# Ledger of designs, part 33: miniprotein binders against Uncharacterized protein YPL067C

Target 1, 184 residues: Uncharacterized protein YPL067C, of Saccharomyces cerevisiae (q02754)
Amino acid sequence: GWKWEQIKEIIESGELARLKRSRQMTDKYHEHKKRTAGLDMNQYVLQKLGWSLDEPQLENAAAKAFSSSTLYAVRANDFPYNFEPGVVHLVLWSKVALPVHSPDKAVREAARARMNAFLQAQPLLRPLLSSGHVAWFVNYPELQSVARIFHAHVLLFFPRERYSAEQVKTTVDDILSHGFEPLA
Key: E = the ipSAE of ESMFold2; O = the ipSAE of OpenDDE; V2 = 0.75 times the mean of E and O plus 0.25 times the DockQ between their complexes.

## First folded at step 20 (miniprotein)

Design r5 (from j3 with K36E L74M; at its last read DockQ between E and O 0.92; V2 from the best seeds 0.87)
Fold by ESMFold2, last read:
Structure r5 (fold): chain B 184 residues (1-184), chain A 90 residues (1-90)
Amino acid sequence: as target 1 above (184 residues)
Amino acid sequence: SPEDIRELKEKVDRLFYRILELREKIFKRGDPETLEKEIEKLEEEVKELEEEIKRLARKGVDPETIWELKLEIMWLAIQIRYLTEELREK
């Protein structure tokens, strides 16, 4: 699987199609799709998150995204991509869509700045942030399995020489149980 | 020992497919009492895999491999916790 530095380079270049599941994990994803055939995948995800499609879309995404703990959720990716061991693959779901790929540069940069500010403010990510071991990306629409609900892939790198498996588990469990803190 | 590692990874793989099966049944409103017992079996199997990893470490399997296997088990445990959450939300 991709090494951490390669992952960062791929994200920077925008060649996001190179970030994909292994063949073995793709088979598992295919099995999931077969078992859920005939289901609306957007509705399936909303039910897993306990969200409703009828909740109001907030104005001014760059100012409002992540402003309340009810607007987002962080979860483990059920079908992680093929990355080197120690890369933990999370998904940040948001009721407020951030237009991080907008052709309008001002809109795009404001959206990206909001995402960066949110992640940089997280106490649980601080050690990883200081080491450059947090990265994120939003797939282009043609690469997304669940296109109607905004989500970002958040990748955390835990190098083996610095983290025991128990330390990784503790950090990840804390993130998944407490969630991320809101950004005003 | 390579055979033991492959067998453990095959067990992890089969367990993940069991998780997919149960997730489908929970979504399709299968019997909650039966599903709770099936989830409990998955939790016991994860505990057995954790003990197997300890045995591999005692047999001298290299620390990097042990570390990686523990992370795979962490991921399974997270997925099983999600099954419990999904069942209780129904």
Scores: ipSAE 0.845, ipTM 0.926, lowest interface PAE 0.5, mean pLDDT 89
Fold by OpenDDE base, fold request of step 21:
Structure r5 (fold): chain B 184 residues (1-184), chain A 90 residues (1-90)
Amino acid sequence: as target 1 above (184 residues)
Amino acid sequence: SPEDIRELKEKVDRLFYRILELREKIFKRGDPETLEKEIEKLEEEVKELEEEIKRLARKGVDPETIWELKLEIMWLAIQIRYLTEELREK
Protein backbone atom coordinates (compact mmCIF):
# COMPACT_ATOMS: atom_id res chain seq x y z
CA GLY B 1 0.00 0.00 0.00
CA TRP B 2 0.84 3.66 -0.17
CA LYS B 3 3.35 4.86 2.37
CA TRP B 4 2.46 7.74 4.61
CA GLU B 5 4.81 10.17 2.93
CA GLN B 6 3.50 9.19 -0.47
CA ILE B 7 -0.04 9.68 0.71
CA LYS B 8 0.75 13.17 1.88
CA GLU B 9 2.39 14.00 -1.41
CA ILE B 10 -0.54 12.72 -3.39
CA ILE B 11 -2.98 14.71 -1.32
CA GLU B 12 -0.90 17.82 -1.77
CA SER B 13 -0.69 17.31 -5.51
CA GLY B 14 -4.41 16.78 -5.77
CA GLU B 15 -4.00 13.55 -7.70
CA LEU B 16 -6.58 11.91 -5.50
CA ALA B 17 -7.51 9.31 -8.08
CA ARG B 18 -4.28 7.56 -7.20
CA LEU B 19 -5.64 6.77 -3.77
CA LYS B 20 -7.55 3.61 -4.38
CA ARG B 21 -8.60 0.40 -2.78
CA SER B 22 -6.55 -2.69 -3.28
CA ARG B 23 -7.82 -5.24 -5.71
CA GLN B 24 -8.94 -7.42 -2.86
CA MET B 25 -10.74 -4.60 -1.13
CA THR B 26 -12.25 -3.56 -4.43
CA ASP B 27 -13.68 -7.03 -4.78
CA LYS B 28 -15.18 -6.72 -1.35
CA TYR B 29 -16.59 -3.34 -2.21
CA HIS B 30 -18.13 -4.71 -5.38
CA GLU B 31 -19.65 -7.52 -3.40
CA HIS B 32 -21.17 -4.97 -1.09
CA LYS B 33 -22.57 -3.06 -4.04
CA LYS B 34 -24.09 -6.22 -5.43
CA ARG B 35 -25.74 -6.91 -2.12
CA THR B 36 -27.12 -3.41 -2.00
CA ALA B 37 -28.06 -3.30 -5.63
CA GLY B 38 -31.14 -1.27 -6.29
CA LEU B 39 -30.68 0.73 -3.15
CA ASP B 40 -29.85 4.39 -3.02
CA MET B 41 -26.41 4.55 -1.52
CA ASN B 42 -27.13 7.98 -0.12
CA GLN B 43 -30.10 6.64 1.74
CA TYR B 44 -28.11 3.71 2.93
CA VAL B 45 -25.45 5.96 4.40
CA LEU B 46 -28.01 8.31 5.87
CA GLN B 47 -29.66 5.41 7.57
CA LYS B 48 -26.37 4.26 9.01
CA LEU B 49 -25.69 7.73 10.31
CA GLY B 50 -29.20 8.25 11.55
CA TRP B 51 -29.55 11.35 9.41
CA SER B 52 -32.44 12.61 7.33
CA LEU B 53 -32.31 13.66 3.70
CA ASP B 54 -34.65 16.49 4.43
CA GLU B 55 -32.24 18.26 6.65
CA PRO B 56 -31.42 21.58 5.10
CA GLN B 57 -27.91 22.47 4.22
CA LEU B 58 -26.68 25.25 6.39
CA GLU B 59 -25.47 28.44 4.85
CA ASN B 60 -22.02 29.78 5.57
CA ALA B 61 -20.39 26.40 5.51
CA ALA B 62 -17.02 27.61 6.69
CA ALA B 63 -18.54 28.92 9.86
CA LYS B 64 -21.15 26.29 10.54
CA ALA B 65 -19.49 23.03 9.63
CA PHE B 66 -18.63 21.01 12.73
CA SER B 67 -20.12 23.67 15.00
CA SER B 68 -22.32 21.08 16.67
CA SER B 69 -21.88 17.40 17.36
CA THR B 70 -25.11 16.79 15.50
CA LEU B 71 -23.60 18.05 12.27
CA TYR B 72 -20.96 15.42 11.74
CA ALA B 73 -19.97 11.86 12.44
CA VAL B 74 -16.70 9.97 12.46
CA ARG B 75 -16.70 6.43 11.17
CA ALA B 76 -14.16 3.88 10.17
CA ASN B 77 -14.08 3.41 6.44
CA ASP B 78 -15.77 0.11 5.73
CA PHE B 79 -13.58 -0.32 2.69
CA PRO B 80 -10.26 1.31 3.42
CA TYR B 81 -7.92 2.35 0.66
CA ASN B 82 -4.66 0.61 0.00
CA PHE B 83 -2.40 2.19 2.58
CA GLU B 84 0.52 0.83 4.51
CA PRO B 85 -0.24 -0.85 7.80
CA GLY B 86 -0.68 1.66 10.55
CA VAL B 87 -2.64 4.07 8.43
CA VAL B 88 -6.13 4.18 9.84
CA HIS B 89 -8.72 5.27 7.32
CA LEU B 90 -11.61 7.19 8.83
CA VAL B 91 -14.47 9.00 7.18
CA LEU B 92 -15.75 12.27 8.54
CA TRP B 93 -19.33 12.76 7.44
CA SER B 94 -20.80 16.23 7.61
CA LYS B 95 -24.28 17.61 7.20
CA VAL B 96 -22.61 20.81 6.10
CA ALA B 97 -20.75 20.53 2.84
CA LEU B 98 -17.40 22.26 2.75
CA PRO B 99 -16.43 23.51 -0.69
CA VAL B 100 -12.83 22.44 -0.35
CA HIS B 101 -12.50 22.15 -4.13
CA SER B 102 -14.28 25.34 -5.04
CA PRO B 103 -12.84 27.16 -8.02
CA ASP B 104 -13.12 30.29 -5.95
CA LYS B 105 -9.87 30.55 -4.09
CA ALA B 106 -11.29 32.41 -1.14
CA VAL B 107 -14.12 29.93 -0.73
CA ARG B 108 -11.80 27.00 -1.08
CA GLU B 109 -9.31 28.35 1.40
CA ALA B 110 -11.96 29.12 3.95
CA ALA B 111 -13.34 25.62 3.65
CA ARG B 112 -9.94 24.05 4.02
CA ALA B 113 -9.14 26.28 6.93
CA ARG B 114 -12.28 25.13 8.68
CA MET B 115 -11.40 21.50 8.17
CA ASN B 116 -7.89 22.01 9.42
CA ALA B 117 -9.04 23.98 12.42
CA PHE B 118 -11.54 21.30 13.31
CA LEU B 119 -9.00 18.51 13.18
CA GLN B 120 -6.35 20.51 14.99
CA ALA B 121 -8.76 21.19 17.80
CA GLN B 122 -9.32 17.52 18.55
CA PRO B 123 -7.77 16.38 21.80
CA LEU B 124 -7.81 12.77 20.70
CA LEU B 125 -5.66 13.64 17.71
CA ARG B 126 -3.06 15.69 19.55
CA PRO B 127 -0.33 13.08 19.64
CA LEU B 128 -0.77 12.37 15.95
CA LEU B 129 -1.07 16.01 15.01
CA SER B 130 2.17 16.82 16.75
CA SER B 131 3.93 14.22 14.68
CA GLY B 132 2.35 15.18 11.39
CA HIS B 133 0.47 11.93 11.29
CA VAL B 134 -2.94 13.31 10.41
CA ALA B 135 -4.04 13.95 6.85
CA TRP B 136 -7.33 14.48 5.11
CA PHE B 137 -8.79 14.75 1.65
CA VAL B 138 -12.14 15.03 -0.08
CA ASN B 139 -12.65 13.08 -3.24
CA TYR B 140 -13.71 14.89 -6.34
CA PRO B 141 -17.31 14.31 -7.34
CA GLU B 142 -16.32 11.87 -10.05
CA LEU B 143 -14.56 9.75 -7.46
CA GLN B 144 -17.33 9.79 -4.90
CA SER B 145 -19.66 6.90 -4.37
CA VAL B 146 -21.90 8.90 -2.06
CA ALA B 147 -22.17 12.29 -3.67
CA ARG B 148 -25.02 13.79 -1.72
CA ILE B 149 -23.43 13.54 1.68
CA PHE B 150 -20.27 15.46 2.23
CA HIS B 151 -17.48 13.38 3.62
CA ALA B 152 -13.79 13.78 4.16
CA HIS B 153 -11.31 11.00 4.39
CA VAL B 154 -9.30 11.43 7.55
CA LEU B 155 -6.14 9.39 7.77
CA LEU B 156 -4.25 8.66 10.95
CA PHE B 157 -0.79 7.19 10.83
CA PHE B 158 0.45 5.04 13.68
CA PRO B 159 4.06 4.11 13.00
CA ARG B 160 4.87 0.61 14.17
CA GLU B 161 8.01 1.88 15.84
CA ARG B 162 5.99 4.10 18.10
CA TYR B 163 2.69 2.36 18.61
CA SER B 164 1.83 -1.16 19.59
CA ALA B 165 -1.21 -2.70 18.03
CA GLU B 166 -2.93 -2.42 21.37
CA GLN B 167 -2.18 1.28 21.56
CA VAL B 168 -3.58 1.77 18.09
CA LYS B 169 -6.68 -0.15 19.03
CA THR B 170 -7.20 1.87 22.17
CA THR B 171 -6.79 5.18 20.38
CA VAL B 172 -9.00 4.26 17.46
CA ASP B 173 -11.67 2.83 19.73
CA ASP B 174 -11.59 6.01 21.75
CA ILE B 175 -12.01 8.16 18.65
CA LEU B 176 -14.82 6.07 17.28
CA SER B 177 -16.62 5.86 20.59
CA HIS B 178 -16.38 9.49 21.57
CA GLY B 179 -16.16 11.12 18.18
CA PHE B 180 -14.66 14.53 17.62
CA GLU B 181 -15.46 17.64 19.59
CA PRO B 182 -17.39 20.36 17.84
CA LEU B 183 -15.76 23.62 16.89
CA ALA B 184 -17.88 26.69 17.63
CA SER A 1 4.85 -20.67 9.13
CA PRO A 2 3.99 -18.69 6.04
CA GLU A 3 1.16 -21.08 5.47
CA ASP A 4 -0.28 -20.38 8.89
CA ILE A 5 -0.23 -16.68 8.18
CA ARG A 6 -1.91 -17.17 4.84
CA GLU A 7 -4.60 -19.28 6.42
CA LEU A 8 -5.21 -16.63 9.02
CA LYS A 9 -5.52 -13.95 6.36
CA GLU A 10 -7.97 -16.11 4.49
CA LYS A 11 -10.05 -16.44 7.63
CA VAL A 12 -10.00 -12.68 8.00
CA ASP A 13 -11.25 -12.30 4.46
CA ARG A 14 -14.02 -14.79 5.01
CA LEU A 15 -15.12 -12.99 8.11
CA PHE A 16 -15.23 -9.75 6.20
CA TYR A 17 -17.57 -11.23 3.63
CA ARG A 18 -19.74 -12.57 6.40
CA ILE A 19 -19.89 -9.07 7.80
CA LEU A 20 -21.10 -7.84 4.43
CA GLU A 21 -23.76 -10.50 4.41
CA LEU A 22 -24.96 -9.52 7.83
CA ARG A 23 -25.04 -5.86 6.85
CA GLU A 24 -27.31 -6.75 4.00
CA LYS A 25 -29.57 -8.79 6.24
CA ILE A 26 -29.75 -6.01 8.77
CA PHE A 27 -30.58 -3.51 6.08
CA LYS A 28 -33.29 -5.78 4.77
CA ARG A 29 -34.69 -6.05 8.28
CA GLY A 30 -33.95 -9.65 8.95
CA ASP A 31 -34.86 -11.27 12.22
CA PRO A 32 -33.05 -9.34 14.92
CA GLU A 33 -32.65 -12.29 17.24
CA THR A 34 -31.13 -14.44 14.56
CA LEU A 35 -28.88 -11.65 13.44
CA GLU A 36 -27.75 -10.97 16.96
CA LYS A 37 -26.71 -14.57 17.33
CA GLU A 38 -24.82 -14.42 14.10
CA ILE A 39 -23.04 -11.28 15.24
CA GLU A 40 -22.13 -12.98 18.48
CA LYS A 41 -20.68 -15.83 16.51
CA LEU A 42 -18.54 -13.40 14.56
CA GLU A 43 -17.34 -11.87 17.78
CA GLU A 44 -16.34 -15.27 19.03
CA GLU A 45 -14.52 -16.03 15.84
CA VAL A 46 -12.61 -12.78 16.12
CA LYS A 47 -11.54 -13.79 19.59
CA GLU A 48 -10.37 -17.07 18.21
CA LEU A 49 -8.33 -15.24 15.62
CA GLU A 50 -6.80 -13.14 18.35
CA GLU A 51 -5.76 -16.27 20.14
CA GLU A 52 -4.37 -17.68 16.95
CA ILE A 53 -2.27 -14.58 16.51
CA LYS A 54 -0.93 -15.10 20.00
CA ARG A 55 -0.04 -18.65 19.10
CA LEU A 56 1.73 -17.46 15.99
CA ALA A 57 3.68 -14.99 18.05
CA ARG A 58 4.76 -17.77 20.38
CA LYS A 59 5.83 -19.80 17.40
CA GLY A 60 8.21 -17.07 16.36
CA VAL A 61 6.37 -15.18 13.67
CA ASP A 62 8.06 -11.84 13.18
CA PRO A 63 6.72 -9.00 15.30
CA GLU A 64 5.91 -6.86 12.28
CA THR A 65 3.63 -9.50 10.85
CA ILE A 66 2.00 -9.97 14.21
CA TRP A 67 1.46 -6.23 14.46
CA GLU A 68 -0.18 -6.11 11.05
CA LEU A 69 -2.39 -9.06 11.81
CA LYS A 70 -3.54 -7.49 15.03
CA LEU A 71 -4.51 -4.35 13.18
CA GLU A 72 -6.49 -6.36 10.67
CA ILE A 73 -8.35 -8.06 13.46
CA MET A 74 -8.91 -4.69 15.08
CA TRP A 75 -10.61 -3.50 11.94
CA LEU A 76 -12.85 -6.55 11.85
CA ALA A 77 -13.83 -5.94 15.43
CA ILE A 78 -14.79 -2.38 14.57
CA GLN A 79 -16.93 -3.56 11.69
CA ILE A 80 -18.67 -6.07 13.91
CA ARG A 81 -19.41 -3.36 16.45
CA TYR A 82 -21.00 -1.38 13.67
CA LEU A 83 -23.23 -4.34 12.89
CA THR A 84 -24.41 -4.34 16.46
CA GLU A 85 -25.10 -0.63 16.34
CA GLU A 86 -26.97 -0.90 13.08
CA LEU A 87 -29.03 -3.77 14.35
CA ARG A 88 -30.01 -1.86 17.46
CA GLU A 89 -31.02 1.19 15.47
CA LYS A 90 -33.58 -0.81 13.53
Scores: ipSAE 0.861, ipTM 0.935, lowest interface PAE 0.5, mean pLDDT 92
ESMFold2, look of step 20: ipSAE 0.828; ipTM 0.918
ESMFold2 (binder alone), look of step 20: mean pLDDT 85; pTM 0.814
OpenDDE base, look of step 20: ipSAE 0.819; ipTM 0.917
ESMFold2, fold request of step 21: ipSAE 0.835, 0.844, 0.843; ipTM 0.923, 0.926, 0.926
ESMFold2 (binder alone), fold request of step 21: mean pLDDT 85, 85, 85; pTM 0.818, 0.816, 0.815
OpenDDE base, fold request of step 21: ipSAE 0.861, 0.861; ipTM 0.935, 0.935
ESMFold2, last read: ipSAE 0.843, 0.845; ipTM 0.924, 0.927
ESMFold2 (binder alone), last read: mean pLDDT 85, 85, 85; pTM 0.813, 0.819, 0.813
OpenDDE base, last read: ipSAE 0.861, 0.861, 0.861; ipTM 0.934, 0.934, 0.934

Design r6 (from j3 with V12I F27L K36E L74M; at its last read DockQ between E and O 0.95; V2 from the best seeds 0.88)
Fold by OpenDDE base, fold request of step 21:
Structure r6 (fold): chain B 184 residues (1-184), chain A 90 residues (1-90)
Amino acid sequence: as target 1 above (184 residues)
Amino acid sequence: SPEDIRELKEKIDRLFYRILELREKILKRGDPETLEKEIEKLEEEVKELEEEIKRLARKGVDPETIWELKLEIMWLAIQIRYLTEELREK
């Protein structure tokens, strides 16, 4: 799988299509799609999150995103991409879409700033943040399997040299159980 | 042995597919009691895999491999917890 440094480089370059599932995981994903055939994937995800499609999008995305715990959810990626061991692949779902790929530079930068601020504010991520072991990206629309619900891929890197498997488990379980703290 | 590791990885893969099957059953509103029992079985199997990893460690499998295997099992455990959540929401 992709090494952490390579992942960061790819994210920075914007060549996000390079970040994908392994063949084996792709097979599993396809199997899942077959089993859920006839269901809209957006609806499926919404059900899992307990969200409604009819929920109004909030204006001023850069200000409102993540402002309440009801506006987002962090989940483990059911079908993680092909990363080196120790890279934990999470998905941050948001009711408020952040235009992180807007052609408008100001809009894009504001959106990215909000995402960064949100992640940087998370106590549970502090050890990883300080080590540069947190990264995130949003797939382009053409690469998204769930296009109607904004989601960011949040990657956490736990180097083997620093973290036992048990430590990783504890941290990840804590994140998934408690979620992230909102940013007012 | 390399074979033992391969077998363990195969078991992990099989469990993953079983998780997918259970997700489908939950989505299709299968019998909750039956599904709960199946989830419990998966949980038990994960515990067995954890013990197997411990045995492999004692047999001298390299620590890096053990570490990776533990993380894979961790991920399975997370997925199984999600099954439980999904079942309770239906």
Scores: ipSAE 0.869, ipTM 0.938, lowest interface PAE 0.5, mean pLDDT 92
Fold by ESMFold2, fold request of step 21:
Order: structure tokens, then C-alpha cells, then sequence
Structure r6 (fold): chain B 184 residues (1-184), chain A 90 residues (1-90)
């Protein structure tokens, strides 16, 4: 699977299609799709998140995204991509869409800055942030299976020489149980 | 030892497919009491896998392999927890 430094290079280059599931995990993903055939993928995700379809969209995404804990959710990716051991693959779902791929440079950079500020403010990520072991990306729309609900892939790298499996579990459990803190 | 590791990985793989099957039943509004019992069985199987990893470590399986197996089990446990959450919301 991709090593952490390769993952960062791929994200920086924008070659996001190279970040994909192993063959074995792809088989599991296809089995999941067969078992859930006929379900609306947007409804499926909203149900798993406990979100309502009738909540209003917020304007000025770069200022409003992540401003309340009701606007986002962090979950483990059910079908992680093929990364080296120690890379934990999370998905950050947001009711406010961040236009991180906007053709307008100012809009794009503001959206990316909001995402960076949000992740950099997280106490639970602080040790990983200081070592350069947090990365994120948003797939291009043609690579997404759930295109109507904004989500970013958030990757956390726990090198074996620095973290026991128990320390990884504790950190991940804390993130998934308490969630990320909102950003004003 | 290599055979023991392969067998454990096969158990992990089969458990993941059982999680997918149970998730389908939850989404299709299966009986909550029956589904809760099935989730409890998956949780017990994870505990058994954790004990198998301890046995492999005592038998001298290298620490990197043990670390990786523990992370795979962590991921299974997270997926099983999601089944419980999904059952509560169905």
C-alpha cells in the first residue's frame, strides 16, 4: 500500500485517482453495494449520520463550515484505501460544502484554509499535526459515490516506532466518540 | 506460525463479510432483538481474535506483525460499533 510520504505527494500533485482500495477491499465494497442496491446513497449516508434532509444550507462556506458540532461528523471510512499500516482513514462529513476545487483561486484557497484551520485546531490531533502526520483530500466529483453530501478524507499516520496499537486505538476511539471541536 | 497468521487473517476477512451481511439486515429493518444478539456474537468473536493475537505474540510472532493484526482488529471493532449505532437509529 502507499507509504505516508507517497500519499502526501499524491495529494499535493492532485493525482487523487491513485488513492484507491486494494483488490480485497474493493471486493468487500462491491459486496456492500450489492447488499444495499436499491437504496439512495444520499439517504443511506444521512441515515448513518443521523442527519435530517430538511436542514437548510448555509451561505459563505469558508466562514460557516465547522462552526457548530451539528454541521459535521467524523467517522471511520468503512472501506479504507490501500495505505501502509498505521494510516487511519477517516471521513469528515459536512452539511456545509467547501468548494476546495473551485476554479476561482480566492474561493478555493479560502475553502482550503478553513479546512486546515479546523484540523489544526483539534486537540486530539495535536501530536500528529506537529509531526506532519495529518493529511486530507476531497475527491473530484467523478470519483465520488456520494456526491451530494460534502466529505473530505482525513488521514492520520501513526508510525509503529512511536505508537503502540493500544495508543492508536485510544486516540481513534476518542476522536470517533467525542468528535472534533467546532471552529468559530 | 505462518499458517496461524494466515488462519487469523482469514477469520478477520470472514468476520468483515459477516458485518456487511448484518448491516444489510439492519438497513432492511430486521428484528432488532435478533440483530442485537448477532452483534453480540460478533463482539465475542473479536474478543476471541484478540486472545489469538496474544497467543501468537507468546509464540514469538514478530512485533510488527502483531501490531498490524491489532490494528486490523481495531478496525473490525469500530465497524461492529457502527452496527449497534445503526440498529438504534433504524
Amino acid sequence: as target 1 above (184 residues)
Amino acid sequence: SPEDIRELKEKIDRLFYRILELREKILKRGDPETLEKEIEKLEEEVKELEEEIKRLARKGVDPETIWELKLEIMWLAIQIRYLTEELREK
Scores: ipSAE 0.848, ipTM 0.928, lowest interface PAE 0.5, mean pLDDT 89
ESMFold2, look of step 20: ipSAE 0.837; ipTM 0.925
ESMFold2 (binder alone), look of step 20: mean pLDDT 86; pTM 0.822
OpenDDE base, look of step 20: ipSAE 0.854; ipTM 0.931
ESMFold2, fold request of step 21: ipSAE 0.848, 0.842; ipTM 0.928, 0.926
ESMFold2 (binder alone), fold request of step 21: mean pLDDT 85, 85, 86; pTM 0.819, 0.819, 0.823
OpenDDE base, fold request of step 21: ipSAE 0.868, 0.868; ipTM 0.938, 0.938
ESMFold2, last read: ipSAE 0.846, 0.847, 0.840; ipTM 0.928, 0.928, 0.925
ESMFold2 (binder alone), last read: mean pLDDT 85, 85, 86; pTM 0.815, 0.819, 0.824
OpenDDE base, last read: ipSAE 0.869, 0.868, 0.868; ipTM 0.938, 0.938, 0.938

Design r7 (from j3 with F27W K36E; at its last fold request DockQ between E and O 0.92; V2 from the best seeds 0.87)
Fold by OpenDDE base, fold request of step 21:
Structure r7 (fold): chain B 184 residues (1-184), chain A 90 residues (1-90)
Amino acid sequence: as target 1 above (184 residues)
Amino acid sequence: SPEDIRELKEKVDRLFYRILELREKIWKRGDPETLEKEIEKLEEEVKELEEEIKRLARKGVDPETIWELKLEILWLAIQIRYLTEELREK
């Protein structure tokens, strides 16, 4: 799988199409799609998240996104991409879409700033943040399977030299159980 | 042995596919009691895999491999927890 440094480089370059599932995981993903054939994937995700169909307006997204715990959810990716061991692949769902790929530079930068600020503010991520072991990206529309619900891929790197499997478990469990703290 | 590790990974894969099957059943509103029992069985099997990893460690499998295997099992455990959550939401 992709090494952490390679992942960061790819994200920075914007060549997000390079970040893919392994063949084996792809097979699993395809099996899932077969089993969920005919289902509205947006509704499926909403159900998993316990969200209603009513979404907040996109106005002032950079200010509203993540402002309340009701506006986002963090989950483990059911079908993680092909990363080196120790890279934990999370998905941050948001009711408020952040235009992180907007052609408007100001809009794009504001959106990215909001995402960064949100992640930087998370106590549960502090050790990883300080080590540069947190990264995120949003797939382009053509690469998204669930296009109607904004989601960012949040990657956490737990190098084996620093973290036991048990430590990884504890941290991940904490994140998934408690979620992230909102940013006003 | 390399074969033991391969077998364990195959078991992990099989469990993952079973998780997918259960997700489908939950979505299709299968019998909650039956599904709960199946989830419990998966939890037990994950526990068995954890014990197998411990056995492999005792047999001298390299710590890096053990670490990787533990993380794979962790991911399965998370997915199984999600099944429980999904079932409760139905």
Scores: ipSAE 0.853, ipTM 0.933, lowest interface PAE 0.5, mean pLDDT 92
Fold by ESMFold2, fold request of step 21:
Structure r7 (fold): chain B 184 residues (1-184), chain A 90 residues (1-90)
Amino acid sequence: as target 1 above (184 residues)
Amino acid sequence: SPEDIRELKEKVDRLFYRILELREKIWKRGDPETLEKEIEKLEEEVKELEEEIKRLARKGVDPETIWELKLEILWLAIQIRYLTEELREK
């Protein structure tokens, strides 16, 4: 699977299609799709998050995204991509869509700045942030399995030399149980 | 031994497919009491895998392999926790 530095290079280059599941994980994903036949993947995710798309869309996404804990959720990716061991693959779901790929440079930069500010403010990520071991990307629409709900992939790298498996477990469990703190 | 590691990884893989099966049963509104017991069985099987990893470590399996196996178990445990959450919503 991709090494951490390669992952960062791929994200920076924008060649996001190179970030994908292994063959074995792809088989599991296809089995999941077969078992969920007859269910809308968007509705499946909304049900798991306890969300409704009937909520009004917020204006000024770059100022309002992540402003309340009810606007987002952090979960483990059920079918992680093929990364080296120690890369933890999370998904940050948001009711407010951030236009991080907007052709309008000002809109795009504001959206990306909001995402960066949100992650940089997280106490649970501080040791990883200090080491350059947090990365994120939003797939282009043609690469998304759940197109109606904004989500970002958030990758955390725990190098074996610095983290025991128990330390990884403690950090990940804390993130998943308490979530990220909102950004004003 | 390499065979012991392969067998453990096969068990992890089979548990993942069982998680997918139980997730489907929860979506189809299966009996909650029966499904709770099936989830508890998955939890016990994960504990058994954790004990097997400890035995492999005592047999001298290299620390990198042990670390990686523990991370695989972490991911299974997270998925099982999600099953419990999904069941409670029904």
Scores: ipSAE 0.851, ipTM 0.930, lowest interface PAE 0.5, mean pLDDT 89
ESMFold2, look of step 20: ipSAE 0.830; ipTM 0.921
ESMFold2 (binder alone), look of step 20: mean pLDDT 85; pTM 0.815
OpenDDE base, look of step 20: ipSAE 0.827; ipTM 0.923
ESMFold2, fold request of step 21: ipSAE 0.844, 0.844; ipTM 0.928, 0.928
ESMFold2 (binder alone), fold request of step 21: mean pLDDT 85, 85, 85; pTM 0.813, 0.819, 0.817
OpenDDE base, fold request of step 21: ipSAE 0.853, 0.852; ipTM 0.932, 0.932

